# Ledger of designs, part 42: VH-VL binders against Toll/interleukin-1 receptor-like protein (TIR)

Target 1, 165 residues: Toll/interleukin-1 receptor-like protein (TIR), of Arabidopsis thaliana (Mouse-ear cress) (q9ssn3)
Amino acid sequence: TKYDVFLSFRGHDTRHNFISFLYKELVRRSIRTFKDDKELENGQRFSPELKSPIEVSRFAVVVVSENYAASSWCLDELVTIMDFEKKGSITVMPIFYGVEPNHVRWQTGVLAEQFKKHASREDPEKVLKWRQALTNFAQLSGDCSGDDDSKLVDKIANEISNKKT
Short names: E, the ipSAE of ESMFold2; O, the ipSAE of OpenDDE; V2, 0.75 times the mean of E and O plus 0.25 times the DockQ between their complexes.

## First folded at step 22 (VH-VL; framework fv_fasinumab)

Design z6 (from y3 with heavy chain T30D; at its last look DockQ between E and O 0.79; V2 from the best seeds 0.00; counts 0 for: pae E 2.3 > 2)
Fold by OpenDDE, look of step 22:
Structure z6 (fold): chain C 165 residues (1-165), chain A 118 residues (1-118), chain B 107 residues (1-107)
Amino acid sequence: as target 1 above (165 residues)
Amino acid sequence: QVQLVQSGAEVKKPGASVKVSCKVSGYKLDYLMIHWVRQAPGKGLEWMGGFDPERGKTIYAQKFQGRVTMTEDTSTDTAYMELTSLRSEDTAVYYCATHWGDWPFDYWGQGTLVTVSS
Amino acid sequence: DIQMTQSPSSLSASAGDRVTITCRASQGIRNYLAWYQQKPGKAPKRLIYDASSLYRGVPSRFSGSGSGTEFTLTISSLQPEDLASYYCQQYRSYPYTFGQGTKVEIK
């Protein structure tokens, strides 16, 4: 595999906060990490001729923050990740950052409003795929953010390190 | 492409039990929150119960508590509603319907007529 | 329980008419109010959610308004295919409750 870790996150929420710390720690530990540096979440980011970074990653650290599910791009990415997870080609590591796993599982709380918006704009089948991905994702063993992001970063990095060896 | 297909009409005597099935297709049942609503002939809609994601359990209307049991078989993607100690007033079309969080009912079964008569 | 009082119980109007159905909640339900259309022998169909939001695919002649305890469903120009019963429903709290329905007939 080309990458050890693929980072999935909502840039506006965590790019300059939690993700920056996590990425730094992963890199410090020589963990090959893919992180999208583009601020814009529109259009096709990958050439159809090339394999997605997701396909060549061992782990997907998915950080679901408050506005993660508001982004169709993030949700599409999650669907892809979960498809590979189902195939056993990638290990997903859920991080619930400032959101309750149960809300993600059933698309309640802040996700309810987000999906109301999606339902009004997107194809119903696509919306169902997003829901399915979130539900499956939320059923995986994961971690929740607390009052110390540093501890969470260390925990994630340690888990990756242990699994990598 | 989500579809809810319910079992056929039932005729029961007072005191008997009825178990209505609701088979989900196009989507996995374990991803859905199923609720049940009934409608007496020529009358309005009445909520019977359904899954509450906040409590993580099925909630029943008080009117039916003790008589109604809602279950799911994820292996067959089928939801069930069993109503016991049937009475004439239970004569109605019973609907299964999906719910998404605070989203109102979107997908409905075709309904199952249950007739209770002596 | 939250009681939903719907009015009128029935109405007859001509094609092209403006039709208004009212739903009153016994308690404040904010905007957790939905409207359904039910044609004879069919399951209810969602029309409006959150009091005023139109579901995708629903004709624009349907609209919902209100908050708190008073809500209205409006059909700006009644069409023959709109012959049906209409129900309001609150999903603010359990048990979910429906209005008694409004039967809309076309003259």
Scores: ipSAE 0.575, ipTM 0.840, lowest interface PAE 1.1, mean pLDDT 92
Fold by ESMFold2, look of step 22:
Structure z6 (fold): chain C 165 residues (1-165), chain A 118 residues (1-118), chain B 107 residues (1-107)
Amino acid sequence: as target 1 above (165 residues)
Amino acid sequence: QVQLVQSGAEVKKPGASVKVSCKVSGYKLDYLMIHWVRQAPGKGLEWMGGFDPERGKTIYAQKFQGRVTMTEDTSTDTAYMELTSLRSEDTAVYYCATHWGDWPFDYWGQGTLVTVSS
Amino acid sequence: DIQMTQSPSSLSASAGDRVTITCRASQGIRNYLAWYQQKPGKAPKRLIYDASSLYRGVPSRFSGSGSGTEFTLTISSLQPEDLASYYCQQYRSYPYTFGQGTKVEIK
């Protein structure tokens, strides 16, 4: 595979510090990492190149934060990631950053408000696929954020290093 | 695209039980929060119970506690509501319905008339 | 449990009239209030969510307002096909509860 890790995240939520620290730690450990920064690549979300990095990655580290599901680009990417996970082509590592897994699973709380907006503006079948992807994602075993982002970064990097061996 | 299709009308004697089915199509049952609502002839809507995502389990209205069981078979995408020890006042149309998180009931079955009489 | 009270229980109005139905919650539900329309022998049909937002395909003569404990459904120009019973429902918390209904007739 060309990449060990595909990072999926919402930059505004996770702020420069968490994702930057995670990325740098993965690179420091020689983990080949693709960082999908949608704020930088907004006009390229539907690019074949973006889907290609997912296809050639061993792991997808998906950081779902409060506003991840507000982004149709993030949700489209998640659908693609979960399609490859279903086929056994990629291993998904869920990270719940500042959100409860059950709120992601059932799209409650802040996600409910985000989906009310999606439902008013988007094709109903697309919205159903986004919901399925979130529910399937939330059913995987993963990590939740806590008091210390540094500990979370180390835990994620350790898990990836162990699984590479 | 999500559709809920219920089983046909039933006539029961007092003391019997009834099991109403609700088949999901256009989506998978495992992704839905199924609830049951009934309506006696000429009366309003009464919530009976359904899946509560905060508790992670099915909850029942206190009025029906001990008499109602709601189950799901994900292999056939079918939900069931069983009501036991039927009384004449249980005569009603029984609906299955589903909602998204923090939303009202967006999808309803067509209803199943259950008549309880001697 | 949150109790929902509708008024009136029934009403008659002329075609073209403005019709207003009220719904009161026994405690605050913010804007987590829906309105349904039901014809005889049919399942309830969704009209309004979040007190004032119309579902896709609902005619614009329907509108909702209110927050907290007091809510209204308005039909700006009553049409023959609007003959139905109307229900409010809160979805702030379980158990989700319904108003008793309002039957609307055209005279």
Scores: ipSAE 0.541, ipTM 0.816, lowest interface PAE 2.3, mean pLDDT 89
ESMFold2 (binder alone), look of step 22: mean pLDDT 90; pTM 0.916

Design z7 (from y3 with heavy chain T98M; at its last fold request DockQ between E and O 0.85; V2 from the best seeds 0.00; counts 0 for: pae E 2.1 > 2)
Fold by OpenDDE, fold request of step 24:
Structure z7 (fold): chain C 165 residues (1-165), chain A 118 residues (1-118), chain B 107 residues (1-107)
Amino acid sequence: as target 1 above (165 residues)
Amino acid sequence: QVQLVQSGAEVKKPGASVKVSCKVSGYKLTYLMIHWVRQAPGKGLEWMGGFDPERGKTIYAQKFQGRVTMTEDTSTDTAYMELTSLRSEDTAVYYCAMHWGDWPFDYWGQGTLVTVSS
Amino acid sequence: DIQMTQSPSSLSASAGDRVTITCRASQGIRNYLAWYQQKPGKAPKRLIYDASSLYRGVPSRFSGSGSGTEFTLTISSLQPEDLASYYCQQYRSYPYTFGQGTKVEIK
């Protein structure tokens, strides 16, 4: 595989804080990490060019933040990731950053409003796929953000290092 | 694309039980929140119960507690509603319905007429 | 429990007429209010959610308004195919409750 880790995240939320710290630590540990440098916009669709990095990654660290599900780009990416996860080709590591896993699972809380918007704008079948991906994703063992992002970064990095061996 | 198809009409005697099925297609049952609503002839809609994602369990209307059981078979994508100790006032069309998150009911079954008569 | 009271119970109007149905909640439900259309012999169909949001595919002649305890469903120009019973429903808290319904007849 070309990459050890594929980072999935909402740039608007975490690109300049948590993700930057995580990426730095992963790189410091010589963990080959793919991080999209493009700023994601609301309603932006997933670029097919990012499928390749996902396919050649061993781990997918998916950081679901407050506005993750507001982005069709992120959701399309998640669908792709979860498809590979189902096939056993990638290990998904859920990170719930400032959101409740239960809200992700059932698309409630902030996700409820986001999906109301999606339902009005997107193809119903696509919306169903997004919901399915989020529900399955939320049922995976993952971590939640707490008071110290540095601890979470270390935990993620340690887990990846351990599994990489 | 999501469809709810219910079992056929039932005729029951007072004191008997009825179990109505609701088969889901177009989406996996495990991802859905199924509720049941009934409607007596010429009357309005009455919520019976359904899954509460906040509590992580099925909630029943107090009126039916102890007499209604809602179950799911994920292997067949079928939801069930069983009502026991039937009485004449239970005569109604029973609907299964599903909703997303904090939405109202988006999809409905076609309804199952249950007639309770001596 | 939250009681939902609709008015009127029934109405008869001509095609093209403006029709208004009201729903009152016994306590504040914010905007957790839905409207359904039920044609004879059919299951209810969702029209409005969150008091004023129109479901995709629903004709624009339908609209909802209100918040808190007072809500309104409006049909700006009644069409023959709108013959049905209409129900409001609160989903603010369990148990979910419906209005008693409004039967709309076309002259």
Scores: ipSAE 0.623, ipTM 0.849, lowest interface PAE 1.0, mean pLDDT 93
Fold by ESMFold2, fold request of step 24:
Structure z7 (fold): chain C 165 residues (1-165), chain A 118 residues (1-118), chain B 107 residues (1-107)
Amino acid sequence: as target 1 above (165 residues)
Amino acid sequence: QVQLVQSGAEVKKPGASVKVSCKVSGYKLTYLMIHWVRQAPGKGLEWMGGFDPERGKTIYAQKFQGRVTMTEDTSTDTAYMELTSLRSEDTAVYYCAMHWGDWPFDYWGQGTLVTVSS
Amino acid sequence: DIQMTQSPSSLSASAGDRVTITCRASQGIRNYLAWYQQKPGKAPKRLIYDASSLYRGVPSRFSGSGSGTEFTLTISSLQPEDLASYYCQQYRSYPYTFGQGTKVEIK
């Protein structure tokens, strides 16, 4: 595989805090990590490029934060990740950062408001696929954020290191 | 194209029970929050109960507590509402409906008339 | 429980008239208010969510407004096919509750 980890996240929520710490720790442990911060590049969508890194990764660490589901790019990426997970081609590690897993599962709370916006501007079949991906994602075994991000970073990195060996 | 298709009309005697079915097509039941609403002849809409995602379980309107059971069979994508100890005032059209999280009812079944008479 | 009260219970208006229906909640529900149309013998049909947002495919003559405890549904130019009963519903908290309905007839 070309990457051990594909790191899926919403840059707006996590670029300068949790993701930065997680990425640095993974690199420190020599874990080959793809970090695609789409918000630091041109804003247009280029559908083929991210699927290639996902396909050649062992793990997808998906950090769902408050505004993850507000991004159609993040949701399209999640659909792709969950398609590979269903085939058994990638192992998904859910991280619920500042969000309740049950709210992700049923798209309630802030996710409900984000999906009202999606419903007004997107193809209904696409929105149904996004909902399905979030529900399936939220049912996987994962980790939730607490009051100590460094402990969560260590836990995730330990889990990857143990499974990598 | 999500659709909810309900079982046919039923005639029951007082004291009996009825079980109304609601089959989901175009999507999987496991992704939906199904609720039941009834409407007596000439009356308005009355919520009976449904899945509450915050509690992670089905909740029932207090009026029906102890008489109603709502279940799901994900292998057939079919939801059920069973009402026991029927009375004449239970004569109504029973609807299944679904909502998304913090959303109103987007899709409704066609309704099932239940008539309770001797 | 949040009680929903509609006014009027019924009305009769001519084609082309502007019609308003009012819905009051017994406590604040922010904008978590829906409107449904129900034609005789049919299931309710969604019209408006979040007090003022129109579902796709609903004619633009329908509009909703309000927040908190007071809400209105407006039909700007009543059409013959608008003959129906109209219901408001709160979805702020369980139990979800409906207004008693407003029957709209065309003269």
Scores: ipSAE 0.594, ipTM 0.832, lowest interface PAE 2.1, mean pLDDT 89
ESMFold2, look of step 22: ipSAE 0.513; ipTM 0.812
ESMFold2 (binder alone), look of step 22: mean pLDDT 91; pTM 0.924
OpenDDE, look of step 22: ipSAE 0.580; ipTM 0.844
ESMFold2, fold request of step 24: ipSAE 0.532, 0.541; ipTM 0.812, 0.815
ESMFold2 (binder alone), fold request of step 24: mean pLDDT 90, 91, 90; pTM 0.906, 0.924, 0.911
OpenDDE, fold request of step 24: ipSAE 0.615, 0.610; ipTM 0.848, 0.847

Design z8 (from x7 with heavy chain T102D; at its last look DockQ between E and O 0.73; V2 from the best seeds 0.00; counts 0 for: pae E 4.0 > 2)
Fold by OpenDDE, look of step 22:
Structure z8 (fold): chain C 165 residues (1-165), chain A 118 residues (1-118), chain B 107 residues (1-107)
Amino acid sequence: as target 1 above (165 residues)
Amino acid sequence: QVQLVQSGAEVKKPGASVKVSCKVSGYKLTYLMIHWVRQAPGKGLEWMGGFDPERGKTIYAQKFQGRVTMTEDTSTDTAYMELTSLRSEDTAVYYCATHWGDWYFDYWGQGTLVTVSS
Amino acid sequence: DIQMTQSPSSLSASAGDRVTITCRASQGIRNYLAWYQQKPGKAPKRLIYDASSLYRGVPSRFSGSGSGTEFTLTISSLQPEDLASYYCQQYRSYPYTFGQGTKVEIK
């Protein structure tokens, strides 16, 4: 595989804080990590001629933050990740950052409001796929953010290191 | 295209039990929150119970507690509602319904008429 | 339990008329109110959620308003296909409760 880790995250929420710390630690440990640095989420990230970074990654660290599900780009990415997870080609590592896993599973709380907007704008079938991906995602073993992001970063990095070996 | 298809009409005697099924298609039952609502002939809608994701369990209306059981078979994508000790007042169309993260009902079954008569 | 009092129980109006249905909650439910349309022999269909949000695909002649304890469903221009019973529902707390319904007839 080309990458050890694919980072999925909402840039607006975590790019300049948690993700930056996580990325730094992963790189420090020589873990090959893909991180999209684009600020715009237009859904046109990859050329159809090239394999998605997701396809060539061993792990997908998905950091679901408060506004992750508000982004159709993030949700599309999650659907792709979960498709590969289902095929057994990638290991998904859920990180619930400032959100309750149960809210993600059932799309309640802030996600309910986000999906109200999606339902008004998007194809119903697409919305269903997004819901399914989130539900499946939330049922995976994952970690929640607490009071110390550094501990979470270390935990994630350690898990990846152990699994990589 | 989520669809809920319920079992056919039932005729029961007082004291008997009825089990209504609700088969989900177009989506997996495990992803849905199923509720049951009934409607007596010519009357309004009455919520009976449903799954509460916050509590992680099915909640029943007090009126039906001890007499109603809501179950699910995820292998067949079918939800069930069993009502025991039937009485004439239980004569109604029973609906299964589901909602997303919101708590209003987006999808409904076609309804199952249960008639309780001597 | 939260009681939902709906009025009127029935009304008859002509096509093109403005129709108003009201629902009153026995206690504050904020905007946790939905409106349903039920045609004869059919299951209810959602029209309005969160008191004033129109569900996708629902004709714009339908609108909802209100908060707290007083709510209104309005059909700006009644159409023949709007013949149905209408119900309000609160989802503020268990048990969920519905209004008694309003039967709308077309003259």
Scores: ipSAE 0.775, ipTM 0.893, lowest interface PAE 0.7, mean pLDDT 93
Fold by ESMFold2, look of step 22:
Formats: sequence, structure tokens, C-alpha cells
Structure z8 (fold): chain C 165 residues (1-165), chain A 118 residues (1-118), chain B 107 residues (1-107)
Amino acid sequence: as target 1 above (165 residues)
Amino acid sequence: QVQLVQSGAEVKKPGASVKVSCKVSGYKLTYLMIHWVRQAPGKGLEWMGGFDPERGKTIYAQKFQGRVTMTEDTSTDTAYMELTSLRSEDTAVYYCATHWGDWYFDYWGQGTLVTVSS
Amino acid sequence: DIQMTQSPSSLSASAGDRVTITCRASQGIRNYLAWYQQKPGKAPKRLIYDASSLYRGVPSRFSGSGSGTEFTLTISSLQPEDLASYYCQQYRSYPYTFGQGTKVEIK
């Protein structure tokens, strides 16, 4: 694989805090990490002829924050990640950052309003795939944010390091 | 295309039980929140219960508590509603429907007529 | 429980007429109100959600308005195929409740 970790996240929510700390720690441990902040590089997409970073990553660390599911880009990426997870091609590590896992599973709470907007603007079959991806994602074993992001960063990095060995 | 297909009409005696099925196609049942609504002849719609994601379990309207059980078989993508101790007042068309939390009922089954007569 | 009361219980109108149906909630439900159309012998069909948002594919002659406790469904130009019963439903809280229905007949 070209990458050990693919980071999926909503840049607006986490770019200057949690993701920055996580990325730095992973790199410090020599974990080959792809960090694609779509909001800074929006409009740059992979050619169908090139392997996506997701396809060539061993793990996907997916940080679902309050506004992750408001982004169609994040949801499209999640569908792709979960398709590879279903095939056994990637191991997904869910991180629930400031959101309740059950609300992600059933698209309730703040996600309910986000999905009302999606349903009004998008093809119904596409919205159903987004819902399915979130439900499958929320059923995986993962971690929730707490009061100490540093401890969460260490836990994630330790788990990846252990699985590499 | 998500579709809900229900079992056929039933005729029952008072005191019996009925179990109505609702098969999901075009999607998997495990991704849906199934609710049941009935409609007596010439009457309006009455919610009976369904899966409540906030509580993480099925809840039942108080009127039916103790007589209704709603179950799911994900291997066949089929939801069930069982109503026991039937009375003539239970004569109605029974619908399954999907309910997205804090949203309208999106997809409805075709309805199952249950007639309770002696 | 939140009681939903519709008015009128029935009406008869000519094609092209403007038709209004009112739904009142016994307590505030913000905009968590849906409208359904039910043709004879058929399951209810979604028309409007969140009081005023038209579901995809529903004819533009249908509209909804209101918030809090009083809501209105309007058919701007009644068509023969609009012969049906119409129901409001609140989804602010359990138990979800429906209005008693409004039967719309064409003269």
C-alpha cells in the first residue's frame, strides 16, 4: 500500500485543531499519512485512470464532526471508503468528534436537518447511499472525542502502530 | 426504488391474533425505521408504534401497549406487526411505513385489511 | 398527546377552484407538520413536509403554510385527479398524530 492512513475529515470543523495534532503525531511516528483537505484544494479530483489514495491506504481514519455530513464531498468520500471496507480492502477507524454515534447511525439530531437539505437537492438514490454509508460506519468499533484531544490522538496513533506490527 | 410490500388480507375471530408482514425491496431493512399505522373503515389514520432511534428501541402507542409486538427479520428484509386479543374494533387497514426521524413518513406499504368478525 | 384538528371535514369544489384546508395543533409543533394525500383504496402519499416544503415530484399547485399551531394546505387550481382525502400529521413528538382528514370531492 502507498499509505498507511487516509484521513477523512471536515476541514472547517477540525483543520486547525484535532486533525492538525493527529497528522503531526502520525508523521512523527513515520506513519505514511494522506491528508486531503478538500476545502483548501476544492476542485482538484483524481482521474478515473489513477488509483485513489483511499484504494492504496491500509487504514482510513474517518473523523465525523458536527458538519461532516453537511458536506456532499465528505459523504461521497465516505461512500467510497465504506465500499472498500465492505470488500475487505481497507480497515476503517471511526472517530466521533463532538457527535453522538447513534445520531450518526440514524441521521438524527443535527444530521436530520442536514439530510433534509440533501433530500431537497440531490437524487434520492444518492441520498440513500449516503445514509447507508453513515449507518454502516456508525456500527464499526470506534472512538469518541472527550475532554482531552491529546489522549485521543495518542490512542489512535497507538492503535495504528500496533496494527502495523 | 424503495418499496414496501405487505401480506394479504386476513379474516379473524375475536380473541385471535394476526401477524402482518412488510417486505422491503430496493433497500435493506436494517437501514430503515419501520412504523405501523392503521385506518379503520371510514376513519382517519392512527399511529400504532415503530422504531424510535432516540430510545434505541421500538415504542408502542399507549392504546396498544401489551397487545402489539413489532419485530424485524433482516435475513428476509421483512418487518412484522402482531396484534393479539383481536376485537371487532380492530377491523382496519394496517400500513407499514418508513419514518425518518424528525421527518414525514416517506414510503408506505399498500396496506393489509384485517377483518375481525364472529 | 398533541391533538390535530382539520377543517373542514369535507368539501366539494369545481375544477379550477382554489381549495384550502386548515390543520390546528393542540400545542406548538414549530414547523414539524406534514400533509398527505390518500386516494380511495390507496396508501397515503406524501405532499408536504416541514409545513411548507413541497416533496419532489408533487405538482406546484399544492402549497403549505403556517407554523406553531395553525397550518394550511392550499390547492391553487383544483384538478379532477386531486379527488382524495387529505391528512395533516405532526412529528414534533411521540405519539405521532394525524388530523381526522378532509375529504375533497369534485362537483
Scores: ipSAE 0.320, ipTM 0.756, lowest interface PAE 4.0, mean pLDDT 87
ESMFold2 (binder alone), look of step 22: mean pLDDT 89; pTM 0.902

## First folded at step 23 (VH-VL; framework fv_fasinumab)

Design a1 (from y3 with heavy chain I34M; at its last look DockQ between E and O 0.85; V2 from the best seeds 0.00; counts 0 for: pae E 2.8 > 2)
Fold by OpenDDE, look of step 23:
Structure a1 (fold): chain C 165 residues (1-165), chain A 118 residues (1-118), chain B 107 residues (1-107)
Amino acid sequence: as target 1 above (165 residues)
Amino acid sequence: QVQLVQSGAEVKKPGASVKVSCKVSGYKLTYLMMHWVRQAPGKGLEWMGGFDPERGKTIYAQKFQGRVTMTEDTSTDTAYMELTSLRSEDTAVYYCATHWGDWPFDYWGQGTLVTVSS
Amino acid sequence: DIQMTQSPSSLSASAGDRVTITCRASQGIRNYLAWYQQKPGKAPKRLIYDASSLYRGVPSRFSGSGSGTEFTLTISSLQPEDLASYYCQQYRSYPYTFGQGTKVEIK
């Protein structure tokens, strides 16, 4: 595979804090990591002639933060990730960053409001796919953010390091 | 397209039990939160119980506690509502209904008439 | 439990009329209020959620307003196909509770 890790995250939430620390640690450990560095969600990420970074990644670290599900881009990315996960081509590592896993699973809490907005704007079938992806995602073994992001970063990096070999 | 199809009408004697089924199609039951609502003839809607995602369990209206059991078979995408110790006042159309998150009920079954008479 | 008091129990109006149905909650439910339409022999159909949000596909003549304890469903121009019973429902807390319903007849 081209990448060891694909990072999925809401840029506005975690790009300049948790993700930056995680990425730094992964790179420090020579873990090949793909991190989308775009600031704007324009819906165009990959060239049709190239394989998706997700497709050529061994692990997908998905950091679901408060506004992750508010982004159609993130949700589309998650659907793609979960499709590959279902095929067994990628290992998904859920990170619940400031959100309750059950809220993600059932799209309650902050996600309820986000999906009300999606329902008014998006194709119903697409919304259902998003819900399915989130529910399946939330049922995977994952980690929750706590009081110390550094410990979480180390934990994730260690898990990847151990599985990479 | 999500659809809920319920079992057929039932006629029961007082003291008997009834089990109504609700089959989900177009989507997996495991992704939905199932509730049951009944409506006596010519009367309003009455919530009986349903799944609470916060508690991770089914909650029953106090009025029916001890007499009602709501279950699900995710392998067949079928939800069940069993009501025991039936009384004449239990005569009603029983609906299964589902919702997403904090939404109100999005999808309804066609209803199942349960008649309790001597 | 939160009691929902709906009024009137029934009304008769002509096509084109403005119709108003009121629902009162026994305690504050914020905007966790839904309105349903139920036609004879059919299951209820959702119209409004979050007190004032129109569900997708519902005609724009339907509108909801209110917060806290007082809520209103309005049909700006009653149509013949609007003949039905209407119910409010709170989903702020369990047990979920419904208003008594309003039967709308068309003259």
Scores: ipSAE 0.544, ipTM 0.824, lowest interface PAE 1.2, mean pLDDT 92
Fold by ESMFold2, look of step 23:
Structure a1 (fold): chain C 165 residues (1-165), chain A 118 residues (1-118), chain B 107 residues (1-107)
Amino acid sequence: as target 1 above (165 residues)
Amino acid sequence: QVQLVQSGAEVKKPGASVKVSCKVSGYKLTYLMMHWVRQAPGKGLEWMGGFDPERGKTIYAQKFQGRVTMTEDTSTDTAYMELTSLRSEDTAVYYCATHWGDWPFDYWGQGTLVTVSS
Amino acid sequence: DIQMTQSPSSLSASAGDRVTITCRASQGIRNYLAWYQQKPGKAPKRLIYDASSLYRGVPSRFSGSGSGTEFTLTISSLQPEDLASYYCQQYRSYPYTFGQGTKVEIK
């Protein structure tokens, strides 16, 4: 595989905090990490390129933060990641950063307002796929953020290192 | 495209029970919050109960507690509402309806008429 | 429980008339209010969500307003196909509750 980890996140929420710390620690441990910061890439999506990094990654670390589900690009990416997870082609590591897993599972709380916007502007079948992906994602065994991001970063990196063996 | 298809009309005697089914197509039941609403002839809509994601379980309107049970079979994508100890005032059209949390009911079944007569 | 009081219980109006239906909540529900249309013999059909947002495909003569405890549904120019009962519903908290309905008839 070209990458050990595909890192999926909402740049606006986490780019200069948690994701920066996580990425540095993964790289420090020689974990080959693809950091998919869609908001710093060009505005053009390349579907073959998106599938390529995900398909050639062993793990997907998906950091769902407050505004992750507000981004159609993040949701499209999650659908792809969960499709590969269903096939057994990638191991998904859910991280609930500043959000409650139950709110992600049922798209309640702040996610409810985000999905009202999606429902008014998007094809209903696409929105149903996004909801399904979030529900399936939230049912996986994952980690929640707490008071200490450094401990969470270490836990994630340790889990990846252990699973690579 | 989400569709809810209910079982056919039923006629019951007082004291009997009824079990109305609601089949989901175009989506899976496990992703939906199923609720039940009834309407007596010439009357308004009355919420009976449904899945509450914050409590993680089905809740029932106080009026029906002890008489209503709502269940799901995810292998057939079918929800059920069973109402026991039927009375003539339970004569109504029973609807299954679903929504997303913090969201109104978007999808409704066609309704099932239950008539309770002596 | 949040009680929803709807008025009037029925009305009769001519085609082209402006019709207003009101709905009052016993507690503040912010904007978590829906309006439904139910034609005779049919299941309810969604019209308005979040007090004032129109579902796609609903004619623009329908509008909603209000927040907190007082809400209105307005039909700016009543059409023959608008003969129906109309219901408000709060979804702020369980148990969800409906107004008692307003039957609209065309003279």
Scores: ipSAE 0.451, ipTM 0.794, lowest interface PAE 2.8, mean pLDDT 88
ESMFold2 (binder alone), look of step 23: mean pLDDT 90; pTM 0.919

